# VHH binders against UV-B-induced protein At3g17800, chloroplastic, part 2

Target 1, 346 residues: UV-B-induced protein At3g17800, chloroplastic, of Arabidopsis thaliana (Mouse-ear cress) (q9lvj0)
Amino acid sequence: ASSASNDASSGSSPKPIAPLQLQSPAGQFLSQILVSHPHLVPAAVEQQLEQLQTDRDSQGQNKDSASVPGTDIVLYRRIAELKENERRRTLEEILYALVVQKFMEANVSLVPSVSPSSDPSGRVDTWPTKVEKLERLHSPEMYEMIHNHLALILGSRMGDLNSVAQISKLRVGQVYAASVMYGYFLKRVDQRFQLEKTMKILPGGSDESKTSVEQAEGTATYQAAVSSHPEVGAFAGGVSAKGFGSEIKPSRLRSYVMSFDAETLQRYATIRSREAVGIIEKHTEALFGKPEIVITPEGTVDSSKDEQIKISFGGMKRLVLEAVTFGSFLWDVESHVDARYHFVLN

## First folded at step 4 (VHH)

Design s4 (from a1 with S102R; framework vhh_7d4b_2)
Fold by ESMFold2-Fast, scan of step 4:
Structure s4 (fold): chain B 346 residues (1-346), chain A 121 residues (1-121)
Amino acid sequence: as target 1 above (346 residues)
Amino acid sequence: QVQLVESGGGVVQPGRSLRLSCAASGFTFSEYGMGWYRQAPGKQRELVASISYSGGTTNYADSVKGRFTISRDNSKNTMYLQMNSLKPEDTAVYYCATVYDRPWLHTFDYWGQGTQVTVSS
């Protein structure tokens, strides 16, 4: 026999399943499927990709077989540009729907927005702080790199996740976007690593005497990978791992990345499609809002309109883990879509 | 294709005014932060003024504060620089440029070809 006597005032409006609202006809259709029958999203995507392919084939035939004089060529070029923009938008929203479906399949809710809550605390991190599901979605080797990434962002505050900070919303958003890109890179590397591990063709054997060298090398290559995402460096205040109180642990995947030649490393560190880059930008903007930023004569961001948010370090860890997972899922879905509707240029 | 086209430059006497315009095409102008840079002979390019995507926030170099005003009209894909009380030291080629194409990911530089401003006594 228990009793509850008072209801907390909670927003009763249904929360969106993702921060970015899909606007194209395909996107709206896929959004309905995500709510009603998320397990059917892959089949619905295949149908949409077939439509895109049919449209592309029709464009090719009209270009090759129909001859139009003078003025009509200008009109056809303009129509082609509009169709290319529609194709890109549709493809972006297909990628987004597939990423959202992967989060649903993992039983992880995406943060719907980073904005002050109606709660008296004014905190933005009213989402679930339990990160165990996000941590378990990655290979052990990939998670070693994710742990080091978190250690570089949070430093000694990894030990004090309940502490609340007032921090630049722009900076948090930049860290989020950079972490998405990092997750994409890590998943690409991990996929290759797991394949070579299964085939027993990994370069070199493990050597316990190399632990210190591997950690130093791991820190250097991890910093190099993070350097391809300058927003992470900006959030960390430009502080190197050598200045951190938190340990940077040895990483198997990091040692593997060091075996790459410069050309391979550069290729892996690059987001392959403009559609994937577009989704990272649009998702981050939907989550954090559109920032009012200008630059100073020194080339730094003018902070005069920089919104400050109250967030716990646990909430920050949750955002970073979500971002890395989003990037890892983006690699998977981009590869899946490209296999069916060739759009990625290496 | 991205194009930024400056206009409104010329030769004026000290104390006079000029209004520069920058017409943008080939990108979604309303989503970009914009700026005016200048380069005098033998010197590196310097940022003169910047404006946020909405026009709600502006910043100016100390040398031009109170004399120059940056503005934009997103409906016309155009940015302006109103230059008052011009000094010989303001003589330079003025360039319009994007300052942030993606504030979350990367700074990306689109540049105009420049317009000459000469302030001579």
Scores: ipSAE 0.313, ipTM 0.678, lowest interface PAE 2.4, mean pLDDT 80

Design s41 (from y11 with Y27F S103L; framework vhh_7yz9_2)
Fold by ESMFold2-Fast, scan of step 4:
Structure s41 (fold): chain B 346 residues (1-346), chain A 121 residues (1-121)
Amino acid sequence: as target 1 above (346 residues)
Amino acid sequence: QWQLVESGGGLVQAGGSLRLSCTASGFTFSSYAMGWYRQTAGNEREWVAFISSGGLTTYADSVKGRFTISRDNAKNTVYLQMNSLKPEDTAVYYCAREHYTWLGDYQYDYWGQGTPVTVSS
């Protein structure tokens, strides 16, 4: 008698659907639905959003009923903050579940973790090569920008995807997170471009407006990043520098973006909700682990003490394409949720 | 906060040469890709030239062989050397920074009013 893998066997081999494990009651419920009945996730989300709105309305009424100042105000503020944090966490996990569902609909498996394999190579990129599916998920105009992004990161190694490099784990994680935000930005721009293209109102020229108002960073995460020195994590340029003969080419969407004034460009590049920002952070941390950052007085990161990982350039391309796609899906699901719950934006 | 300051524009006769400069401050210049864009009144902005943090260059077909983009990381400056200028090169030229990190924009960022270039005859 020979033992064979059983389809129903449970053990250390079960593959997670996504790297981030959802812990809130709503998140755990949605995770179960993703496994059993993924087509029901949108309906389940609508139910959860209605519950959150009811809770928000109840909290507002309770605040209006607080008529005794003093020690009670301090306690009320603490309870309000805890409930707001619980609602934020629930919204983050709703966004995450919707993004995961979009990957499932696209028949693309999310990378479960970026960690050294147990085989002698120690390589992190043991996931299946299915980049063709990821490449086909975007409009042709959007993919032109994605190709330029990949060329900037990989340089001439775009033609040598089987080569393996030893790269800072912190830098790979920063490139991944940056690529998620870039995908969010590109999807937002692409939606506007496609609408104007269909309406035949694409700019035949742009009005050059002088900006009379100075711009400021508009999101909590963007402001936190600026406070932590905007120079930290300039890894993309460094990785691209490993190549030679790579070229960044003009694209339709790139030309369109260049017609934007600085204010519009900054607004589009900004992640709209704190919940979406939180999900980018939590997802990246689930993939790469918690980063340790050493910032120099000049605002650069010291990578000399960082963990090194072995990854092929094909594996890096897979990570970047997944990250961009994650960001594009995040824009879609954030817009969907905002229409129903109305996020605190900016 | 960071900023880009363009300079070197002016009036030049066809066939002439001009060098544009863009000085950066407030960020680690050597870590970012830089580009030059131009815009004429009523037209969308056109990409002209690009230089990566590693020094790789790419040019629009309309300027290839005539324009040269370069950078001096010690001076935090990117240059556009424009040779054999044509009347159709008349435009306002903008310096742009491109970066792919958590700690900045994920696209080109335009600063200032640009520098006007007028090519006569």
Scores: ipSAE 0.015, ipTM 0.143, lowest interface PAE 7.4, mean pLDDT 76

Design s49 (from s1 with Y53R; framework vhh_7d4b_2)
Fold by ESMFold2-Fast, scan of step 4:
Structure s49 (fold): chain B 346 residues (1-346), chain A 121 residues (1-121)
Amino acid sequence: as target 1 above (346 residues)
Amino acid sequence: QVQLVESGGGVVQPGRSLRLSCAASGFTFSEYGMGWYRQAPGKQRELVASISRSGGTTNYADSVKGRFTISRDNSKNTMYLQMNSLKPEDTAVYYCATVYRSPWLETFDYWGQGTQVTVSS
């Protein structure tokens, strides 16, 4: 079986390069190349995208030729649905392989899993928590926003990274997922900012003096993250209520975002493809494990049965920086793939 | 910012039909799973019907299966509930809302104000 049968109980087994195991034929092929010849992943992706394009073109021709009675149309639709599901899974795993390859190029190891250690402390953050490489991957303007995001989550604990908190695993995973979305947003904004900065057409943000009040106001993505994931705002307030505002620094990207109209902010705050959303979901679940939850009659999540984990604030910082970087890379690879295969909806 | 507005509720006799509409604004409607919930006096709010982002997948509560049909038009940012063969036990306030998609990517639930449906003899 060429599947996932690595002996996870063996202390001599190498750690996986990423938490999500790829299962599609293309994904398994790309996983092999990531391990053996990671520099060949881009070329392998081009071949997989060519195959997807050929399959898509073939489906278009078959659909145009279809002129059958109702029962045969139902069968045709079912076959088309199965093929669409396979295409989506293949694209998700292509995006994932490209993100993993970007981490490898950056010499950053992805956290393989968030699980309690076997030692008496029960801590989950037994992986290295040094973050210098992750901090250097972003533009200075983007990192100003990342620092403020960290300050909102950790507050005064930015200076006390060895302290341990006992918190809901579900909440940490939600903060991780929200931080992936935030990184995607920030990279999109930063890309536009860097272009306009080079062209010398920035709206007078660099000439404006910003107050603490202005810096305390959320961006559209921060507002969306807080409103979409109340746990992000509640976690920040609960963990770091003291010293919360004192860590917020002036931000050039924040000033830039505030110059956007509401339509542009909404568009930038949205993950463009279903495949990218699927990868954020699958990656986070692979990293944290499936939570014990119940959906209430109100349609909300009952997390009362979820596991509590012990994690240092340094471990939290490491997870948040990785998540933001993952989102940043996801924007880059989604744009790269879309330029070649055109799967993002207009 | 975000607004969900229900319409189409009213008072009808048993066996008749109503069509509810939910108009969405202030968020990217096409990226959300949507649903219809109802709450009768003294009862918990319950999910009646849900529809996936594309409209390709629908789910119904056993009590309404075969009688109600949920649909959506992403170009109009609107969701519908066609309610046929209405029964007195269908009497409730009906709410449109975003539907939970995953524990990790749970979006803040957006809820409409509700629209009253009364099925009386």
Scores: ipSAE 0.301, ipTM 0.622, lowest interface PAE 1.6, mean pLDDT 79

Design s50 (from s1 with Y53H; framework vhh_7d4b_2)
Fold by ESMFold2-Fast, scan of step 4:
Structure s50 (fold): chain B 346 residues (1-346), chain A 121 residues (1-121)
Amino acid sequence: as target 1 above (346 residues)
Amino acid sequence: QVQLVESGGGVVQPGRSLRLSCAASGFTFSEYGMGWYRQAPGKQRELVASISHSGGTTNYADSVKGRFTISRDNSKNTMYLQMNSLKPEDTAVYYCATVYRSPWLETFDYWGQGTQVTVSS
């Protein structure tokens, strides 16, 4: 694409299309294509996946050729490990580029960073807070779950999105990361639900629904994220004290999830690839920064140095909806890439 | 293959110093917050000191504050525990461990095999 105008005198700097800057050779190439010719990203990804497959096949052949006992095996193992790390990094950045492309196709701009603005208010939420496009990207059944997730986070503040709060940046980042994982889970469930709904083979029965009620609480990835971050759990609990129950609505997907056996629920709640986990971490870190945290002797996070940010509840809603959508897109692109490249599941 | 290998333990007299080292491999060391734990015979494992991923923030158990210093060298994938003014009650097996991979997501704990520190004449 053509260069932007050299008009720096207006005080307007172009915002990046995504918070995470891609650093691998393939990532840099895909970043350039995203800016210049975003419609070519799928074709560029196919070429990069072919190159990764060729490299992987060549590595397999080299293992057979180099299987000679001695100190050369140690050197070969180290080189193989470095190449595997490079392929993993490349694959992570391919997944990220595809997620960014899906946001561009949806005409939704990703929040570039969560940091204090230069304005006198010091607010972080200078991004557009209109969420209609984000809300329309999901099935009605999936959005019912998203609405309830928002109600658990915001409580009665869903009725007053202009209110501003001073809140731990770490806590907001943890809510964002948990919401990405939740969106990944919800999209996976919704995809299965939509298929079974179309085929008219949806499971159902009072006994199955009763059995699934307790199993639904065992959603491993989402529940683990909430349980591993006490501040996220404490925030959700605080919202409950504000009468959140009046804002929780019936959910078709929740009833469907309650029909799952424990093994199926655990499988669906787990992020499939280490590359997808890596992208959730790197994307969240690029948005919020990587905080300097330590664990106390009691086993809790030392919150004494937590950075506080000023954010509206409308800004918080925007972040959560983006996070859920990011997770939803991550499931889609991971499945797409896995069908073509067949990368290792965690 | 994830490995954490402790070294530098030994037998010393009270008031002496020891420096423990933890060599890490098989993961991106600079992304992990790290800690030193200790376990005396018949007692539960306790966290002695922790250090953030960059080394910019540290925390210590009250029993070792002012005597122990935790540090790390991310270029060498190594963490250290400088133990000064050692006391008999510091006698324990010292373990190197990860304390978090990411502040955003659940982490798996990696543990070393431990190194014995004995403070006695």
Scores: ipSAE 0.412, ipTM 0.737, lowest interface PAE 1.8, mean pLDDT 80

Design s54 (from s1 with E31D; framework vhh_7d4b_2)
Fold by ESMFold2-Fast, scan of step 4:
Structure s54 (fold): chain B 346 residues (1-346), chain A 121 residues (1-121)
Amino acid sequence: as target 1 above (346 residues)
Amino acid sequence: QVQLVESGGGVVQPGRSLRLSCAASGFTFSDYGMGWYRQAPGKQRELVASISYSGGTTNYADSVKGRFTISRDNSKNTMYLQMNSLKPEDTAVYYCATVYRSPWLETFDYWGQGTQVTVSS
């Protein structure tokens, strides 16, 4: 596969806009627009999706090999496979560009990488730890769930954000990826909640759902949401919501989620497209690096080679809020693209 | 479309060698951590060897350390298990599998159908 970009030399800006570098022709084009005129990215995406649709409708490449006898059946199949792989990569990079553009519209800079700083502290969190913009991007109901998610991850350390810890880089990356998936889930639930609130069809009413009796029933709903992403609980040191009830606050959205049957909850907790899963993986990998890991016979990760990083709890809070917001934006852009190109299969 | 196909099993005498191969198709093989599992009659399935996405890191069950070697060729989308000094207790159906799609998501996605290895005198 030899399609060379005109820019083999990276005359890139001094600081990258996002950790993942886009490599497809469409991705490189969108990356240029993100730097020069980010407000035009949605229009550029519409153009790229229309081109993908035209290419899909044409199917001419598959027909060319079928027209001649001989070894061309093998070539025909290989071309179809390459086209499918290129389509998936292009869609992933379109989704990524749209997510990055949403962060730019929100005036929030993505963390470019999680790597040790060159200063004597060795800390990875050289990025700003101010989170007010990230906190205000969500509905009040969604933010109640995000606050509880942060409380599970940070615990009492939410009161001491300047403290620095040495933490497994792999574990921080897993918390980041899990938080992206959680944000995707929360945005999907919140979208439905806001619609039903506007239509005045919520079971308990929008303002009354938060006045339910203390913690027992609310805790059950919270545990159901947490069980969708158990890797987050591992970072919290296994501290359950029942242990310190004051850390987990009542939530309207949490009560709403409890009204779901198991099938609906599972469906909402699932990332719908392989492309969206792909960008979660590629984004996290670009941010944290790709570790060489193996599984032990006991079914656990071999942690003997696990890199430790120094990070403040404020830095952790910043990463988690960014991840949740990334997932929230991913739901929005996936739905937007699927409405135009139809690539979500289940 | 996703397939893992094992080959190279058979019947051998104790002390001899076999090499198993696992041919992968329908996914980006080089992105996945891979492993070999085995299941003997009346026993639980166990992981005998695992290998990282690049082949730079491997791990083995204590029962096979020093005798088995796992390797991969990403250019051929193939994983191997070299089994030396075979013992009767190595008799099992051997399965190749993906171990991780990504270290970040911890998803085990794909299994082969298995290949029989019988060590008998």
Scores: ipSAE 0.383, ipTM 0.706, lowest interface PAE 2.2, mean pLDDT 80

Design s55 (from s1 with F27R G33A; framework vhh_7d4b_2)
Fold by ESMFold2-Fast, scan of step 4:
Structure s55 (fold): chain B 346 residues (1-346), chain A 121 residues (1-121)
Amino acid sequence: as target 1 above (346 residues)
Amino acid sequence: QVQLVESGGGVVQPGRSLRLSCAASGRTFSEYAMGWYRQAPGKQRELVASISYSGGTTNYADSVKGRFTISRDNSKNTMYLQMNSLKPEDTAVYYCATVYRSPWLETFDYWGQGTQVTVSS
């Protein structure tokens, strides 16, 4: 009887601020700062990065580089690998804390878990499904691509967000992870686009002006066709976004991406750091749970233990939009951290 | 950062048993689904058995069902293959391997060095 019981402002029981629990000393420290003083997280990160840099410089120059090759070369390499693994874990958790802080700054709560509710419906989407804040966090050009991505996932269900589907939990998690990677890619492309737009060096001039002219021309052409051929008006229902063609809208970023050569496109589509890849995996796993998957004798994935979940299309839209935003924030924080503590190859 | 080392292979008579062990170094063993593969002379490598990260789900090749049992102990970073009622056809080099770390993103497979199992009269 109480719809208000799911109100985000009510927290008599502790709600996690993010699905992934941080385990490193730096991660645990940053988790405390996120709860007590989230505005201080960037400063705390700078302190942690300075400590990592000092430790790396001390180990590299004074201990490792001065070592005489001898009987302990195998042990030396093993110690170096263990130290590198520990630094990667620490960097992963620094990146995660910064992403979580960006969500808090945007006043957006991360979905804490995708699991069946105690609700009689058994639905997983008990989180708030309002997406206006998430939609407004992106440039207009980037949001055009996000809208098209949503249209590809939801199809005609973009107009029926209240209906519920029963779907593979593994499949939803894969869509979520793919959407994080897509958001990372889109933010990277958008950052370059916005810079070139500001400097007025976009290929072929202003893509915004061109897109606006093409969109207006397309609308004018449609109106002219209806005027010159009145019977074409009978096709209005069939030619609409509801019945004919995809929900796909013209996109300025899509036109920009199409100007890339294959090598540039592949580079931009690749996650730059192992730490960022690790965070995408760990975050998705914390959100959806680790599935009980094995390989069949045929070499295919056996997901026979895969859980089916009940989720509304509005809940799915919320998850996808959060995932894209997570990826977008991950690009931003990775770039920020790499500028301070170089860990991205090239 | 998983390194895998197999042990427990040897020469046995038909109908006997062997237990293979796969010891993993590194803290990430519990994150991987694992498998046992084998390769006999003149044949391609085949999957014998696989096990999920928790040990809750297992899968076996039809040729070994009811005879082999795969298990893992995440606290010891070790995976096992209990091989009962061994046949000459089971003669092969046995490899332990990671199948995947995560179902959401591509990962690299790690392979052990292999251990020889010979079943001869």
Scores: ipSAE 0.332, ipTM 0.680, lowest interface PAE 2.0, mean pLDDT 79

Design s56 (from s1 with G33S; framework vhh_7d4b_2)
Fold by ESMFold2-Fast, scan of step 4:
Structure s56 (fold): chain B 346 residues (1-346), chain A 121 residues (1-121)
Amino acid sequence: as target 1 above (346 residues)
Amino acid sequence: QVQLVESGGGVVQPGRSLRLSCAASGFTFSEYSMGWYRQAPGKQRELVASISYSGGTTNYADSVKGRFTISRDNSKNTMYLQMNSLKPEDTAVYYCATVYRSPWLETFDYWGQGTQVTVSS
């Protein structure tokens, strides 16, 4: 006898649309809307943001009235602290829901978890490895930087995506989180670049991108030759050429970033809101798990319990592209929300 | 308002025991791996013991292994260090500190003010 209930429960359970489960009342509500009525998410977000503003304004007035000297001031401060933390968590989950919606609009499924599945090889990368949609979401200039980032991570394995590696789960998670931060940075820079390109005020004047790129490569090669020690420099240059040179492509956005002063570069490289930092951390933990980490007396991570995962380089490329895109979307949604519900950074 | 407050230090004779407590407030204690550090006069600060966010994994300096036990109670936002068979060499100021909230991103470390432990005849 057949059982639809057993099939639905044991083998047919729908995968989550995102690895992080939202826990705040607003987050739970938005998660339901993402599944049932995704077209209503923008309206639902606007409603939740208005409620947060009202709550914050109300709390401001309560602080004014609670200025009466007495032992109750400590209690009022504690209640205000709790409410502020609740509002921060709610805002964080609103940002996450908006990022998830952007992936849905792009028709890209987020990886639900990095864990061994039913695959006989024990591989974690049972998700689709087709990346064309993820690659098309970025400007050509931004994608040049993304390609070079992938080349730094995968090296010569860019040409062998079917090969499987056994690698530290912790290390993969760190690469994922770093790639989210990098995507955030790149989107911020690219947004400025595209604006200056449209206004025809880019540094370097009228240079054709192909010509500018070729000149930059020629200059870099010359500088490397001038700086190299006969044996050490030749070895280092050879390793760089073999590891990076065949995969590394010219980058217009990199040249643009090099025009920044140190202060501007530091500002652009910094994640603006604590909420954005929080979702990067929580999203990565939801995806890779929460490791039981301790340190040795030497100050290093205790590697005795380091979990190894089996993943193809195609699977790794998929994770890195998702991470960079997540960061890119995070910048977009943070900027949108900041326009309505200003963040306080002090 | 992040606070780590140590208690339980004091003066004891060699071979005796002390239990240190670290009460945490102003942050989500259960999300952090924690550690006990100590600093003796004229010496650098050293890690004595560390414990993971759940309490499932612990690590100890060789000098205290078998004598000290680190533990935590996440429901009370408190970490403990049970110090048995105390030696004069254990004399130091003991500090409670966060170790890692996340291995993924840089986080700010929180430190207590320290509690004095003196082992003398």
Scores: ipSAE 0.466, ipTM 0.775, lowest interface PAE 1.5, mean pLDDT 79

Design s57 (from s1 with S50A; framework vhh_7d4b_2)
Fold by ESMFold2-Fast, scan of step 4:
Structure s57 (fold): chain B 346 residues (1-346), chain A 121 residues (1-121)
Amino acid sequence: as target 1 above (346 residues)
Amino acid sequence: QVQLVESGGGVVQPGRSLRLSCAASGFTFSEYGMGWYRQAPGKQRELVAAISYSGGTTNYADSVKGRFTISRDNSKNTMYLQMNSLKPEDTAVYYCATVYRSPWLETFDYWGQGTQVTVSS
C-alpha cells in the first residue's frame, strides 16, 4: 500500500541554485556561502585564492627539496600532476561560484537541469518564460547583437514562442555552449566599445547616425562571428540562410566589430583561460548530461542515438539568453580572478 | 607536455592481424573522444575508426568495417586498434588523435607521430 511507500524514506536534495555541483573543498565552501550569504562570496573567493597562492609557493619549495639524489622522479611527477589538476579544478569552481553570484545579484534563477518533466506534457521547460530581467542586463548595443543571435537561431519562431518542438538534446546543448562563447565575445567587444564611446573616439562618430547604412556589411561580420559557432545556425532546422535577412536588425556593435582586423577578431572570439573553457563544458554537461557521441568518417558528430526533448521556442529563447548572460559574466569574473591568481592564459 | 605514442606497427602478410596501441599522457585521456587516422602515400588522411570518451560508442569507415575494432582502457590511458584480415590497401601510416574533448565545444586536436603498417602482397 501507500503507507508502506511512505515509510520507505528516500532523501531528495533541495532544489540547487545552479546545475553544476561543486566538488572541491573550496567549491563546497563557496556553495554554502552562495546559499546563506551570497554578498560574502567575493571575500570568500579572496580567501580561497590566497590559499591557492600559498599552496603554489609551498609546492615550489617542496620541489627543490625533492630533487635530492635517490628520489623517485616518476612518483614525484605524478603527485605534481595531481596537485596541478586539483588547483585547476579549484580555479574552475571559483569562477563558477562567481558567475552564479552574479546571477543572484541580477535576481535571475539559473535553469537547474534540462530533463523531461514528470507531468503529462513531458516538456523540459518548466522554468519561467519571462526573459525581461535577462534582456535588461546588457547594454543596448550588446542587446542588438543578442537579438540578432536569437533571430538566427529561432528564425520565424521569434513570433511563435508558445509552439513546442521535439529537438535533439545534443543540438540544444551545443547551441547553449555556443551561446555562452558568443556572450563572452560580445561582452569583451562591448566593454571596448563602451570605453571608446565614453572617450568619444569611436570610428564614425555618432553610433545612431550610421546604423541603417551599415546593415548589409554588419550582417557579414555577424555571420562570421556566428560561423565560429556552427551549431547556432543549424538549431532552427538548418534554414538560417533562407530566413535570417528579414529578422536581422541594424547593430552598432556589429558595425564596430567590422573595424577589427582578422587577428583582433580571432583574439576576442577566443576564450582566454583553460579554466573558463572547462567551466563552459562542465556547466553545459551538468545542464544536458554528457551524451555518448562519436564522429562519422565524414568528420561530423553522430547524433543518431541522441535523446529528443520537447521544448517551447520561448523555453529555447530563455536558455539562449541565459547562456549569453553566463558568457558575459564569465568574461567579468575571469578578469577578477586573474588579477588575484595569475592563470596560464589560452 | 601532451604526448600520444603509437606502437604495434610493422610488416605483415595479407590476411594476417596487427594490434596498434596508443599511449596518452599530459592530458585527461578519459575526457576525450579518440580516433585512428591513416595516410597512404599520395592520399589524403582519412579517419578509420573513432571511439567515444567512455568507449560506449564506436564508428568505422566503410573500408574497414567488420575487420577493424577500436577499443580503449581509460585506467591505462591507452587506445587500441585491432586490425584483422589485413589487405594491401590498408598499407599506411596510422595516427592516433583526439577527436573531441567535449560534444559542446570545439577542441584542440592532439596527434601522435604515427606508426607504419605495411601489408606486403
Scores: ipSAE 0.408, ipTM 0.674, lowest interface PAE 1.9, mean pLDDT 80

